VHH binders against Serine carboxypeptidase-like 19 (SCPL19). Designs and how they scored, part 14

Target 1, 268 residues: Serine carboxypeptidase-like 19 (SCPL19), of Arabidopsis thaliana (Mouse-ear cress) (q8vzu3)
Amino acid sequence: SLLVKSLPGFEGPLPFELETGYVSIGESGDVELFYYFVKSERNPENDPLMIWLTGGPGCSSICGLLFANGPLAFKGDEYNGTVPPLELTSFSWTKVANILYLEAPAGSGYSYAKTRRAFESSDTKQMHQIDQFLRSWFVKHPEFISNPFYVGGDSYSGKIVPGAVQQISLGNEKGLTPLINIQGYVLGNPVTDKNIETNYRVPFAHGMGLISDELFESLERSCGGKFFNVDPSNARCSNNLQAYDHCMSEIYSEHILLRNCKVDYVLA
Short names: E, the ipSAE of ESMFold2; O, the ipSAE of OpenDDE; V2, 0.75 times the mean of E and O plus 0.25 times the DockQ between their complexes.

## First folded at step 4 (VHH)

Design t8 (from s5 with Y102W R107S; framework vhh_sonelokimab_d1)
Fold by ESMFold2-Fast, scan of step 4:
Structure t8 (fold): chain B 268 residues (1-268), chain A 125 residues (1-125)
Amino acid sequence: as target 1 above (268 residues)
Amino acid sequence: DVQLVESGGGLVQPGGSLRLSCAASGRTFSNYAVGWFRQAPGKEREFIGAITWSGGSTYYAVSEKGRFTISRDNSKNTLYLQMNSLRPEDTAVYYCAAHLKWGLGYSTAEEYDYWGQGTLVTVSS
């Protein structure tokens, strides 16, 4: 795992502790699940621990960190054509809770599988993988074993969240170790502005080096700086946004952390 | 393990066409996404294109400009790169690579697990 000291778009060091890493799961270790872990700003040792699951396609766990209940948000009024600035969120749940943002199943964010069979997923398989992930994660983070534990997610994750709680409880009853101090689950909705989110994604990708200068210039020129609610008759803008989507479809936020935070990435 | 062997490189006239092949052995080829990269002397490795295990989706570099087409034949365990309208700046060693990380970045060289030894393409009169 890695401690992340800075993030692109946020001036100075992070005022909260952020860790990222992989956990191997599956019978043969053929699935690698990626997480972001933010410690409580109040009392990490005693505050609740929650795993946050994101169920929407195209939204990795970084969406939860940036948009759902995490400490950072994009500054809408401050964008000036460079990397979008980030600010602290006054209502972040990380002020009172430790939050583990999990990218599951394989194919979400940085999470991947080593075989086609392992990559194939179902609701039931995902629930089992979440339990297996947690058992392994607590072995590496034994200081959190005693904290009250919750499974959280948006309303889109309504089937997965309760099912994961059931699998955890069944594992406890079967004697799987370590015993997880499960207290229940939380279903919430992220506080987001989809237009701001969409409009900032393109400049953010450019600032991170994920798209070329040529593509970004074409997007700015053809779309006039607005990348949402595009008129279908504007073929140049629509074609450039399609190129952007293709470029981004298999590029993950792990490269953002590596390129701009200068952290040595170690697979756990 | 997967072993990848490129072929079809050589000297080509400017404006010409060339088809590269990549033969896979050792493991089931149809279980992997595969891609093409190139590297010119003194330059960094550049992504050209990738194709998913089923052949149902293809991904190309933004700079591709429609001149290159990637395809695969799982019955022959072979990957292809069709290159048209070749220019001197296309001169490079071309590599095929297999991606074992289902669901992870197909345009990123660091995510590919197995690489061929490369085949040299020289575009010159």
Scores: ipSAE 0.014, ipTM 0.380, lowest interface PAE 7.7, mean pLDDT 74

Design t9 (framework vhh_8h63_2; at its last look DockQ between E and O 0.01; V2 from the best seeds 0.00; counts 0 for: pae O 14.5 > 2, placed apart)
Fold by OpenDDE, look of step 5:
Structure t9 (fold): chain B 268 residues (1-268), chain A 124 residues (1-124)
Amino acid sequence: as target 1 above (268 residues)
Amino acid sequence: ELQLVESGGGLVQAGGSLTVSCAASGRTFSDYAMGWSRQAPGKERELVAGITWGGSTYYADTVKGRFTISRDNAKNTLYLQMNSLKPEDTAMYYCAAHLKYGLGYRTAEEYDYWGQGTQVTVSG
């Protein structure tokens, strides 16, 4: 592990404690998972510890650090080809929590595998690797074992976080050491079930007042509550969906408070 | 690809004992956590027991204290010793392999490889 005291783009020493390192997992140690650990700026000993899992899948957890809930952000909105300046954020969760940003699975960020086979990954594999990582990490950081522990993530991590929590909990029950003080999990804009999520766009739009009651009722009746992959032969449903599309045409579907633009600037 | 072949099934009287085995081939046996599942007619397949590459075990409540899962990595073989068998233990028993780490809850869909199964019948 390494204590990072300065970063390119940040003027002067970092005002918070940042540790980076690798944890070897697997029987043969053929997977090395990289992490960023930011200690709480308030009380590391008593504040919660959260592992943050960036989605993608396969996105670097540096995205969590710099673009989500970490203490740093890029200064300015435009890249000019030089090292972008960094600034402290005012909304950092590290103000009240210890956050462990994990790059997983292997191939994410600086995490890697030593064999081709070890690079093979699945959601289930990732869940288990997270548990393995944590237990190894805690052995090297025993001072944090007693901290209330949470699993956090966003986007595709919705597929991973609940399972990871389950693995941790079950591991505890089976007597794996060290015992992890798991308290719960937090998800931001999580992926869960794509079909359900896609289908819910219509009732969501209605709930947000983006479509009329009349159109919504017509959609429900004509489409039978299924608004994705509809049978094109169902003309009534198709027509109503066209009306829906028309209503939504100027609205960014991923963020309804934004205008629909050709360029997608959504991060992570 | 990992191939799994179960054996040892048969007819046994209630209260009796039986050991089923699973021979693995094709890939490194020790790279996988292993498990036994069973499926009775008209019922869903259920996980019976599991064992990690490191030898940690877990059991379904229905078989805890009666069944013992074990592995011999040198022989690429998985075992299930079944004692105090009951008629309700009658099922097709399947050997399954999954990722190296795996003491967590698993469904049939979470296993990577399955055998063809061996029939265990317990008469009352």
Scores: ipSAE 0.000, ipTM 0.196, lowest interface PAE 14.5, mean pLDDT 90
Fold by ESMFold2, look of step 5:
Order: sequence, then structure tokens, then C-alpha cells
Structure t9 (fold): chain B 268 residues (1-268), chain A 124 residues (1-124)
Amino acid sequence: as target 1 above (268 residues)
Amino acid sequence: ELQLVESGGGLVQAGGSLTVSCAASGRTFSDYAMGWSRQAPGKERELVAGITWGGSTYYADTVKGRFTISRDNAKNTLYLQMNSLKPEDTAMYYCAAHLKYGLGYRTAEEYDYWGQGTQVTVSG
């Protein structure tokens, strides 16, 4: 894992700890799930711990940090061709809770699988993988095992969230260790306009230096600045979005916010 | 362990066309993202083209519009069709593969399996 001390667009060192990393899960360790972790600002040792599940395939878990319940937000409400600076939000859930932001299933954000079989997903498989992720994560973070634990997510995660709670509870009853202090789940939708959230993701990645100027320009040109609900006959836009997804999946956890995709992975 | 064997290289005149192929054995070919790299004498290896297990493709700027990567999962074979060849395309061409599903194309340095290479020489 890596402790991130600063972010482009935010002035000075972060006043909160941001941990990123991978946890290996699956029958033979054939899935690598990426996460972001932010401790509570109040009392991380005793405050609740929540895993936040993003809705929909291809959503970056950093969206929880920016548009849901995390400690950062963009200044301003309208994209104008540049990524606005980041600021702390006074309404972050991380003021009173520890939050894990998980990228699942494999293929979401930076999470990947080592076999095609492991890459193929279903709701039931995802629920089991979340349980496996948590047990492995708690082995590496035993100081949090006693905290009251919740599973959270937006409305797109509606079946996955309660299903994950059931898998965790069943695992506890079967004697899987470490025992997880599961208390329940939370469903919320802090962003009501998903088109706006989705369209911010590509400029955000560019502004953070995660994708090259060349890839960003190609995306703007071919997609007309609209990166969601793309006309399937627009092959140039679709191919460039695939290259974007590829680029985002390459970022290493140690310095993921400071590394760019190499231009040789991108169609010009 | 995946085994990769390239073939189809040779001498061709500038402006000509050539197809190189890569036969795969030992593991399920359709599970891999594949690519072609090349290395000319005195130059660093560069990724020329890549193709995911789902068929999405990537090309270096130097070959875009001239080269086409394709795969035939029934024959366990990767192809690179090279058109409008130039002397600067002269290089040893290597077939490569990686098995990290959900991640797309990578740099040449990130590929896990490599063939022995096939020589392509373009005369001016």
C-alpha cells in the first residue's frame, strides 16, 4: 500500500491520510482489487468503518472521493475545458467515518484479473469477492477489525450492497476469519445527475495527470466532449474511450496520481 | 507457459506489403492481450500494435493507418499486416502477450511472454 501525501490541484499536503493499494483475492489469487482508504478525521480508532461500492461498470472509486461522500470536491459546478482546483468539503462522511473505496469487479478502474474466467463476473461472484477482499484487507489492517462495519453504496449498487452484507454475515457464521463486525448497510445517492458525474471523470483524469494531453485531445475531438451514452456507431469515440479505460487501468498504486499513461498506448 | 513463434518476415521493397504471424501454443490463446514490438539495430524496442482479448486495437503513431493487427482465436494466431512499408520499418518484430484482464494495452516492457522474433527488411 501507499500513503499519498499530496494531490495535484490541492494546495499543500493533504490534511488526511489517503492510502491506496491492491488486495489479491480469488481461488488462486487471480483477481487484484484496487482501493482507496481514508481514515476518519475525528477518531479513526473507534469511528465506524465503511466500504463504499460504486455503481455501474467502469466507475472509478475516486468518484466516491469527489462526488459522493469523500473529503474533496472540485471548486465550481461547471466544466469549462479545464479541471478546476480541489478543495476540502465541509460535508464529507470521512469527518466521522473511515471509508474504503473499492474498485470492483475486475475491470473497474485499476482492478484486474489474471485469467479470463476470473475476469468474468456476476452479482453473486462480486458479492463473494467483496467478502474475500475485506477479510484479506483486515488481515493487513487488524487495528480496524473491532470498528463497527457497514457496507455502503449508491442506488446502482442496490442489489450488491445488501448481498455483500449477507455474504459477510454468512462467512462469519461459517467461521471465516477475521470476524467482521458487520452492523448493516447504507444506501444513498449523493449525485442525482449521473451524466454530469460521468463527464467530469475524463477531464479529472487529465487534470490529475493520469492521461496524456494527446489522449485527452483525441477524446474531446472524437466524442465532442460527451463521454457517456455514446452513439455506438461512432467507432472513433468508442475506441478512444477504450484507450482511456486501458490507460486508467495501468496506473501503479505507489504514485498513481503523479504517473501518466505512456503515449504509445494511445491512438492519435 | 505460453509459447510464441513468429514467422513471415523477409525482404520487401519500399511501398510493399508483408504479413507477419505469431503462432501460440501451451496455453489458451484467447485469454491474452497480444501485441507486436519491433527493435531496429541500435534502437530501443518499441510497441507497434496491440490487441485485447476482446478485439480492441492500439497502434503507434509511426504505423497508424499502414499496419493492421488482428487475431484468429480458432487458429491461435496473431497477425500484423504491414502496408506501405518504409525503410525505417526495418527491424526484428516480436510477438508478445500479457494476462492482466481489465487492463488494456501496455508498454513493451510490461508484456510477460515474448517470441524469438522475425526479421523484416525494407529496401529503399
Scores: ipSAE 0.042, ipTM 0.376, lowest interface PAE 5.2, mean pLDDT 74
Fold by ESMFold2-Fast, scan of step 4:
Structure t9 (fold): chain B 268 residues (1-268), chain A 124 residues (1-124)
Amino acid sequence: as target 1 above (268 residues)
Amino acid sequence: ELQLVESGGGLVQAGGSLTVSCAASGRTFSDYAMGWSRQAPGKERELVAGITWGGSTYYADTVKGRFTISRDNAKNTLYLQMNSLKPEDTAMYYCAAHLKYGLGYRTAEEYDYWGQGTQVTVSG
């Protein structure tokens, strides 16, 4: 694993502890899942530990770190093709909880598969892989095994989050080690945006690393570079835009909240 | 294990055309994203074109509109059709395979297997 001291767009060293790394899963290690781990700013040894699932194929868990419940938010104005500046947020869940942001399935953020077959995913496969990931992660982070553990995600993760909890509980019951101190799950409800989509939005998401190269290329190919006023008969473009919208809905929801919080609270 | 062998390089006049090819063996060709990179003396390796197993393509700005990458999965062969060649296109051209499904294939550093290269020289 790697301790991250700075991030592009944030001035100076990070005022919180951020770790990133890969965990190999599967019998042949044919899937490498990437994570971001932010320790609680209050009491990491005793505060809850939550895994946060962003859920969308082609989406990065950086969405959660930056835009859902993490310590950072992008600052200010419309993206103009440069790296947008980042600032601290005063409403972050990391003020009182340890949060493990998992990029799953393969193709989300930096997570990848070593074969085409392993790359293909389903809801049930994701649930199994999340359990495999956690068992391996806790072996490497035994200091967190006693912390109350939760599985979290947005409303688009409605099947995955409860399913992952069930898989973890069944694994505990079967005697899989280490035993995970699962206490429950949390589901958020992102605000749907008005359709303000432009050709600018898709390149912005890609440039920020918020969507995968595969998703961006699929969007370019199926949509012919036009990401608004989509022809309803173009099912491939429409399906790819739905995946894109899932990632961006989460981001858009938190952008609205951050705008309000900036008025009420002064961010460092 | 995947093995890549390039061919088709040579000397060509500025403004001319040339096609280089890459024959793949050892593993299922259609399962990999493939690319072409080049390296001129004293310069860093540059990925000029990439193609996914699904057929999506990428081109570096330096070659966009002039080069075309394609694949023939039945023949286990990757192609790079180079048109309107310029002296600055002179380089060793390398075939490459990208085995990390889900990660970007737009930089040379992302590729896992490489051929031995084929020299393309453009005079002018």
Scores: ipSAE 0.394, ipTM 0.668, lowest interface PAE 1.7, mean pLDDT 76
ESMFold2 (binder alone), look of step 5: mean pLDDT 79; pTM 0.807

Design v10 (framework vhh_7z1x_3)
Fold by ESMFold2-Fast, scan of step 4:
Structure v10 (fold): chain B 268 residues (1-268), chain A 125 residues (1-125)
Amino acid sequence: as target 1 above (268 residues)
Amino acid sequence: QVQLVETGGGLVQPGGSLRLSCTASGFTFSNYWMNWVRQAPGKGLEWLSGINTGGGSTSYADSVKGRFTISRDNAKNTLYLQMNSLQPDDTAVYFCARDYLTVYGGYSKYWFDPWGQGTQVTVSS
């Protein structure tokens, strides 16, 4: 595992402990699940430990770290031209709990599978893989075995969260080790401000080389730095945002994305 | 376990050059866009450069455009940053970072990857 000392957009070293890593699961270790782990700022050895699950496509577990219950948030509309700035949130659950953010199933965030068969998933398979992940994670983090443990997630994870708790309980009953001190689950409605997220995603995509300099420059000029809730009469901004959406939709194909973003893209 | 190990930093005089390397393990390096990011003393993180999976397309922040060159060797699982015409303002810890899963990029909107300790670059006379 890796200790993360800094994050894009956050000035200076992180004032909380963040660890990231992979845990191999599945038959023959053919699935690699990625996690972010934030220790409690109050009393990590005794405070609750929660795994936070985010629903599949559209939002990885980083959304929980940034928006749902984690220590970081975007700085409103502050943007310094490179990476969106981040600030500490005063309402983080990590002030009183240890939170393990899991990217599952394989294909979510940085989690991946080594074969096509291993990559295929279902709700039931994901519930089993979460239990496998936790047993392996606790072997590497034995100091947290005694902490009260919870499974949490947003409304997208409503079926997965209770099912994971059942698999953990069944594993305990079957004698799987280590015994997980499961106490229950939490279902939340994390507030993701889609407009604010969109405003930062455009400059971040440019900073990461996902869209062309020409498209980004056109977006800044026509949209005045505001890429959400645009005036419907601002056709130039709307057309440029449609071009942005089209380029991002081609992300599955490197060649197609580069081609579409490099040529003049005019939408009717 | 995913690991990114940055090397090649050090003390260099203004106008000098350094070549940074980032060796990747624990994932299929050739499936990912890769980036270089830095953090100067007392300042926030700054994205510097990105490179696509095949190495044929690159992008740069205005602050380093024309001075730095990003490249990759997929056979060696290694990312490089050639830094020329270094100035005192380039003093920072430099990190490499993995980007979106190109094969499954539509599945995630995350922006952060596991990062190592970085490599310190100091430009001073």
Scores: ipSAE 0.000, ipTM 0.101, lowest interface PAE 18.8, mean pLDDT 70

Design v11 (framework vhh_8dlx_2)
Fold by ESMFold2-Fast, scan of step 4:
Structure v11 (fold): chain B 268 residues (1-268), chain A 123 residues (1-123)
Amino acid sequence: as target 1 above (268 residues)
Amino acid sequence: EVQLVESGGGVVQPGRSLRLSCAASGFTFSNYWMHWVRQAPGKGLEWIGNIYYSGSTFYNPSLKSLVTISRDDSTNTLYLQMNSLRAEDTAIYYCARSYLEVGGYTKYWFDPWGKGTLVTVSS
C-alpha cells in the first residue's frame, strides 16, 4: 500500500491521510482490486469505518472521493485543459468517519483481472468479491477490526450494497476470519435519469485529465454531447468513442490522476 | 405530488398472517428503493427491510423468518407479507423511500414517509 502525500492539482501537502493500494482476490489471486482509503480527521481509532461502493456506468469510486462525500472537489471555473485544480470541501464525511473507496468490479478504475474468466462479473460474483476484499484488507489493517463497520453506496449500488452486507453476515456466521464488525449500511440518492449519468463519463474523464483536450473536443463535436445509444451510422462519433474506450482501458497505475491518453489514441 | 399510503392493518389473532400494502403516487415508483419500518407502542423505530428497484430484498435478521417484501411496479404498490404474528408485532407500520442507516436512524433518513397503518395482534 502507498501513503499519498500530495495530488496533482492540489497545492501543497494533503491535510488528511490518504492511502492507496491493491488487494488480490479470486481463486488464484487473478483479480486485483484498487482502493483509496481516507482516515477520519477526528478520531480514526474509534470513528466508524465505511466502505463506499460506486457501481454505476461512467464513474469510478474516485467519484465518491471527489463528488459524493470525500474531502476534495474540482474547481470548475479554474480548469484550463491540463491537470484540473482541486480544493477542499467543508461537507466531507471524512471529518467524522474513515472511508474506504473501492474500485469494483475488475475493470473499474485501476482494478483489473489477469484472465478473461476473472474479468467476467455478475451481481452475485461482485458481492462475493467485496467480502473477499474486506477479509483480506482487514488482515493488513487489523487496527480497524474493532471499529463499527458500514457498507455504503450511491444509487448505482442499490442491489450490490445490501447483497454485500448479507454476504459479510453469512461469512461471519460460517466462522470466516477476521470477523467483520458489520453494523449496517447507507444508501445515497436514487438514480432517476441514467442517460444523464451515462453521458457524464466523457466530461468526467476530461476533467480528471485522463483524455486530451483534442479527443474531448472531437467527441463533443462528432457526438453533439450525447455519448450513449449512438447511431452506428455516425461513424465519426462511434470511432471517437472507440478511441476513448481504448485509451481508458490502457490506463494502469496507483495514481490515476497522473495518467493521460496519448495523441495517438485521439483519432480512430 | 409525492405520496405514500399504507393499508391492510387491523386487529388480527396470534399465529395468523397479514399482508400490508403501500400505494405510491407522484413519482416513478420503479426507479426507487422502498422500505418497511415499524414502531411498537412506547418503543423506538425498527427497520424491517427493503426492496431495490431490481427486486432484491434485504431484511432485519431478527425479522427475516416472519416477513417477505415484494413490489408490483405495474400498479406502483409495495407489499409486506407477515406470517405467524405475535403480540410483539403490534405496531404502526410505515413505508418509506430514502436513506437508511441501522443503529440510530430517524424519520429524517426517509423522504417521503406514509402516515402508517396500525396492526394490533391480540386475542
Scores: ipSAE 0.000, ipTM 0.104, lowest interface PAE 19.8, mean pLDDT 69

Design v12 (from z12, 23 letters changed; framework vhh_sonelokimab_d1)
Fold by ESMFold2-Fast, scan of step 4:
Structure v12 (fold): chain B 268 residues (1-268), chain A 124 residues (1-124)
Amino acid sequence: as target 1 above (268 residues)
Amino acid sequence: DVQLVESGGGLVQPGGSLRLSCAASGFTFSNYWVGWFRQAPGKEREFIGAISGSGGSTYYAVSEKGRFTISRDNSKNTLYLQMNSLRPEDTAVYYCARSYLEVGGYTKYWFDPWGQGTLVTVSS
C-alpha cells in the first residue's frame, strides 16, 4: 500500500490520511482489486470500518470519496480547462468512520484481471470477490480486525451490498479466516449533479492518469470544456466522449496498471 | 528526509546534447515511478517523461519523443534525462519528481516531492 499525500485539484497536503493499494484475489491471484482507504479523523482505532461499494462496472470508487460520503467535493460547478479544484466537505462520514472504497469488479478504476475468464463478472461472482478481498485486506491490516465492520453502498448497489454481507457471514460460519466483525450494512443515495459530475470527471480522470494526454487534448479542443449535453452535430466531441467511455470501461493491463485507449489516436 | 537533487544543467548551443541527473534519498527508489518536468519563465510546469520503478516502462510527452531519453540506475538511486538536438525553446528549469501513487501519474499534480531544479539554457 501507499500513503497518498496530495490530490489533483487540492491545494497543499491532505488533512486526512489516505492510503491506496491492491489486493490479489481469484484463482491463482488472477484478479487485482484496487482500493482507497480513508482513516477516521476522530478515532481510527475504535471507530467503525466500512467498505463502500459504488454501483456499476467501469465506475471508479473515487466517486464515493468525492460525491457520496468522503472528505472532498468539487469546488464550483464549471470546468474551465484546468484540473477541477477540490475543497473539504463538512458532511464527510470520515469524520466518524474509517472508509475503504473498493474498485470492483475488475475493470472498475484501477482494478484489473490477468485473463479474459477472470475478467468476466456477475453479481454473485462480485459478492464472492468482495469477501475474498476483505479476508486478504484484514490479514494486511490486522489493527482493524476488531473494529465494528459495515458494508455500504449507493442505491445502485442494492443487491450487491446485502449479498456481500451474506457471503461474509457464510464465510465466518464456514471458518474462513480472519473472522470479520460484520455488524450490518448501509444503503444511501448520493446527491449529485450529473452535469457537474460529468464535466469534472473527464479532467479528473486525466489528472489521475486514467486517460491519455492525446485523448484529453482532443476532448478539450472538440468539446470546448463542456462534456455533457453535447450538440449531436458536434460529431468530433461525441466520438471523443465515446472513446473516453470505452477507455474507462476497459482498463486492462498485464504489465502496466494503465493503458492508452485504442481509439484515442484515431479520434484525436 | 525524502530528497531529490538535480544536477547537470548549464549553457548549451542549439543542436547540442546534455545529460541531467537526479539523486534520490530517503525512500526506496526502486518502488516509485519518477519523472522529469520543466518550467520556462512565466509558464506552468510541463511534463517531459516518467519511468517505472523497475525501469521496464517509460512514458513520454509526445512532443519530446525521440529527442529525450529517460533512464534510471537503482543501484545508485539516480534518475537521468538524456537531451539531444536541443533548441532555444528547451530553455527552462528542469525538475525531477517522485510519483506518490503505486500507479503512474503523468501530470505534475501526481508528483511529490520535487527537487529544486537545474537550469538549462540553450543559446549561442
Scores: ipSAE 0.000, ipTM 0.116, lowest interface PAE 18.3, mean pLDDT 72

Design v13 (framework vhh_8h63_2)
Fold by ESMFold2-Fast, scan of step 4:
Structure v13 (fold): chain B 268 residues (1-268), chain A 123 residues (1-123)
Amino acid sequence: as target 1 above (268 residues)
Amino acid sequence: ELQLVESGGGLVQAGGSLTVSCAASGFTFSNYWMGWSRQAPGKERELVAGITSGGSTYYADTVKGRFTISRDNAKNTLYLQMNSLKPEDTAMYYCARSYLEVGGYTKYWFDPWGQGTQVTVSG
C-alpha cells in the first residue's frame, strides 16, 4: 500500500491520512481490486469503519472520496485547462469515520483482471469478491478488526450492498477468518453537482496519470474544456471523449497495463 | 409520521449564550445520526454540528469550540448549546436527521423537516 501525502490540485500536504493499494483476490490472485482508504480525523482506532461501494464497470469510487462523503471537493464550477483545484469539505464523513472506497468489480477505476474469465462479473460474483477483498484487507490492517464495520453505497448499489452484508455474515458463520465486525449497511443517494463532477473527471484522470498528455491536450482543444452537455455536432470532442472512456475501461483488460491507452483519438 | 420540532431560539447579545432543542417523533431516534443546520438571510444552508447514534460529534470550523451538540435518547431530544455568540451566527436553525439509520455528515444527508427556530445575535 502507498501513503498518499499530496494530490494534484490540492496545495500543500493532505491534512488527513490517505492510503491507496491493491488487494489480490479470485482464483490464483487473478483479480486486483484497488482501494482508497481515508482514516477518521477524530479517532481512527475507535470510530466506525465503512466500505463504500459504487456502481458497475467504468465507475470510480473516487466520486465517493471527492463528492459523496469524503474530505475533498472540486473548487468552483469552472475548469480553466490546468489541474483542477481541490478544497476540503466541512461535511465529510471522514471527520468521524474511517472510509474504505473500493473500486469493484474489475474494470472499475484502477481495478483489473489478469484473465478473460476473471474479469467476467455478476452480482453474485461481485458480492463474493467484496467479501474476499475484506478478509484479505483486514489481514493487512488488523488494527481495524475490532472497529464497528458497515457496508455502504449509493442507491444504484442497492442490490449489491445488502448482498455483500449477507456474504460477510455467512462467511463469519462458516468460520472464515478474520471475523468481520459487521454492524449493518448504509444506502443513500448522495446529492452531487453532476456537471462539475463530469467536467473535472477528465483533467483529474490526467493528473492521476490514467490518460496520456496527448489525449488530454486533444480533449481540451476539441472540447474547449467543457466535457458535459457536448454539442452533438462536435464530432472531434465526442470521438476524443469516446477514446477517454475506452482508455478508462481498458484498465480491466488482461493485456493492458494501468496508464496505458492504446486507442486512437482525433487531433484538433 | 416523522416530525422534528425546533424551539429555544430568540434574541441574544453578542458574547451571550443560548440553547436550542429539537423534539423528534415518528422514528427510532436513538438509531439515527442527528445534526443542526442553519440558514442566514441571503446565504445557503450549512451543517454546523452533527452527532452520531453513539455520541461522537462533528463541528463546522465556524462554530468549533463555541457550540456543543448533545442528545437525550430517552427523551428523543437533540440540543445545541451555543456559547460566545457572534452577529454572524444570526440564522434560522434547523434540526436534521441523517438520511439513513447509520448516518453520515453531509449537508444533503441531514434532511431538515422542522420549521426551524430563529436565533438573532445583536452587536
Scores: ipSAE 0.000, ipTM 0.126, lowest interface PAE 15.3, mean pLDDT 72

Design v14 (framework vhh_enristomig)
Fold by ESMFold2-Fast, scan of step 4:
Structure v14 (fold): chain B 268 residues (1-268), chain A 123 residues (1-123)
Amino acid sequence: as target 1 above (268 residues)
Amino acid sequence: EVQLLESGGGEVQPGGSLRLSCAASGFTFSNYWISWYRQAPGKQREWVSTISSGGSTNYAESVKGRFTISRDNAKNTLYLQMSSLRAEDTAVYYCARSYLEVGGYTKYWFDPWGQGTLVTVKP
């Protein structure tokens, strides 16, 4: 796992502890699930621990880190052609809890599968994989096994969140180790500014090295820095956003995080 | 001190009704999304219903059409009107802050769970 000391768009070192990493699950370790882990800013050893599951299109676990319950938010200022600025929030749940943001299933965020068969997912498979992920994660983070544990997620995770809790409970009953101190779950309907999320996603991906300089420059020129509510008659911008979506889809299904996309796009 | 205090539980026969209350203190109640959760003996805690600061509601499928969540911001109180109660509704019910709406963003919030209020549905 990697301790993350800085993020594109945030000036200076992070004032909270952020860890990222992969956990291998599935038969023969054919699925790699990516996580972001933010320790409580108050008392990590005793404060609750929650896994946050994301669901729905266009929002990865980073949405939870930035918008739903994390320590960072995009500034509401107009995008100026650089990595979008980030600021600290005083209303973060990480002020009082440890949050583990999971990219699941394989193909979400940076999580990937080593074979096409392993990539195939269902609600039931996701629930089992989340349980497998947690058992493995707690083996590597035994200092958190005694913390009260919760499963959380947005409304798009409605089936997955309660199903994951059931799989954890069944695993505990079957004697799977380590025993998870599951206390319950939270399923909410977070309200977020979708336009801000969409507009900042493209430059943030570029700042993270996920898309090529060429694609990013083409997007800036054809879209004028506005990546939401695009006029369908602006074919160059629309085509470049499709190339961006295709590129991001490929990155999220590959195990090479720093690989820049090489897809067809319309030059300025 | 932030507090959420549940009340209104009791014993009721199948098909009966109860109204649960959650009295809030120590914070600006109207800014938060508040949720009801329950935990039955020997089972996992489960989400029941949520109401936003603006009054929008959502329900677990198991209670939809039978339970109604509401809030009274003037009294800093959350309610859960329960009708057509079944044995499977027997549980300790808890209320909790879910989200804070501030500056156009929604931030999840967690507080320690209280003792809750016990609902027992007996024949």
Scores: ipSAE 0.000, ipTM 0.111, lowest interface PAE 19.1, mean pLDDT 71

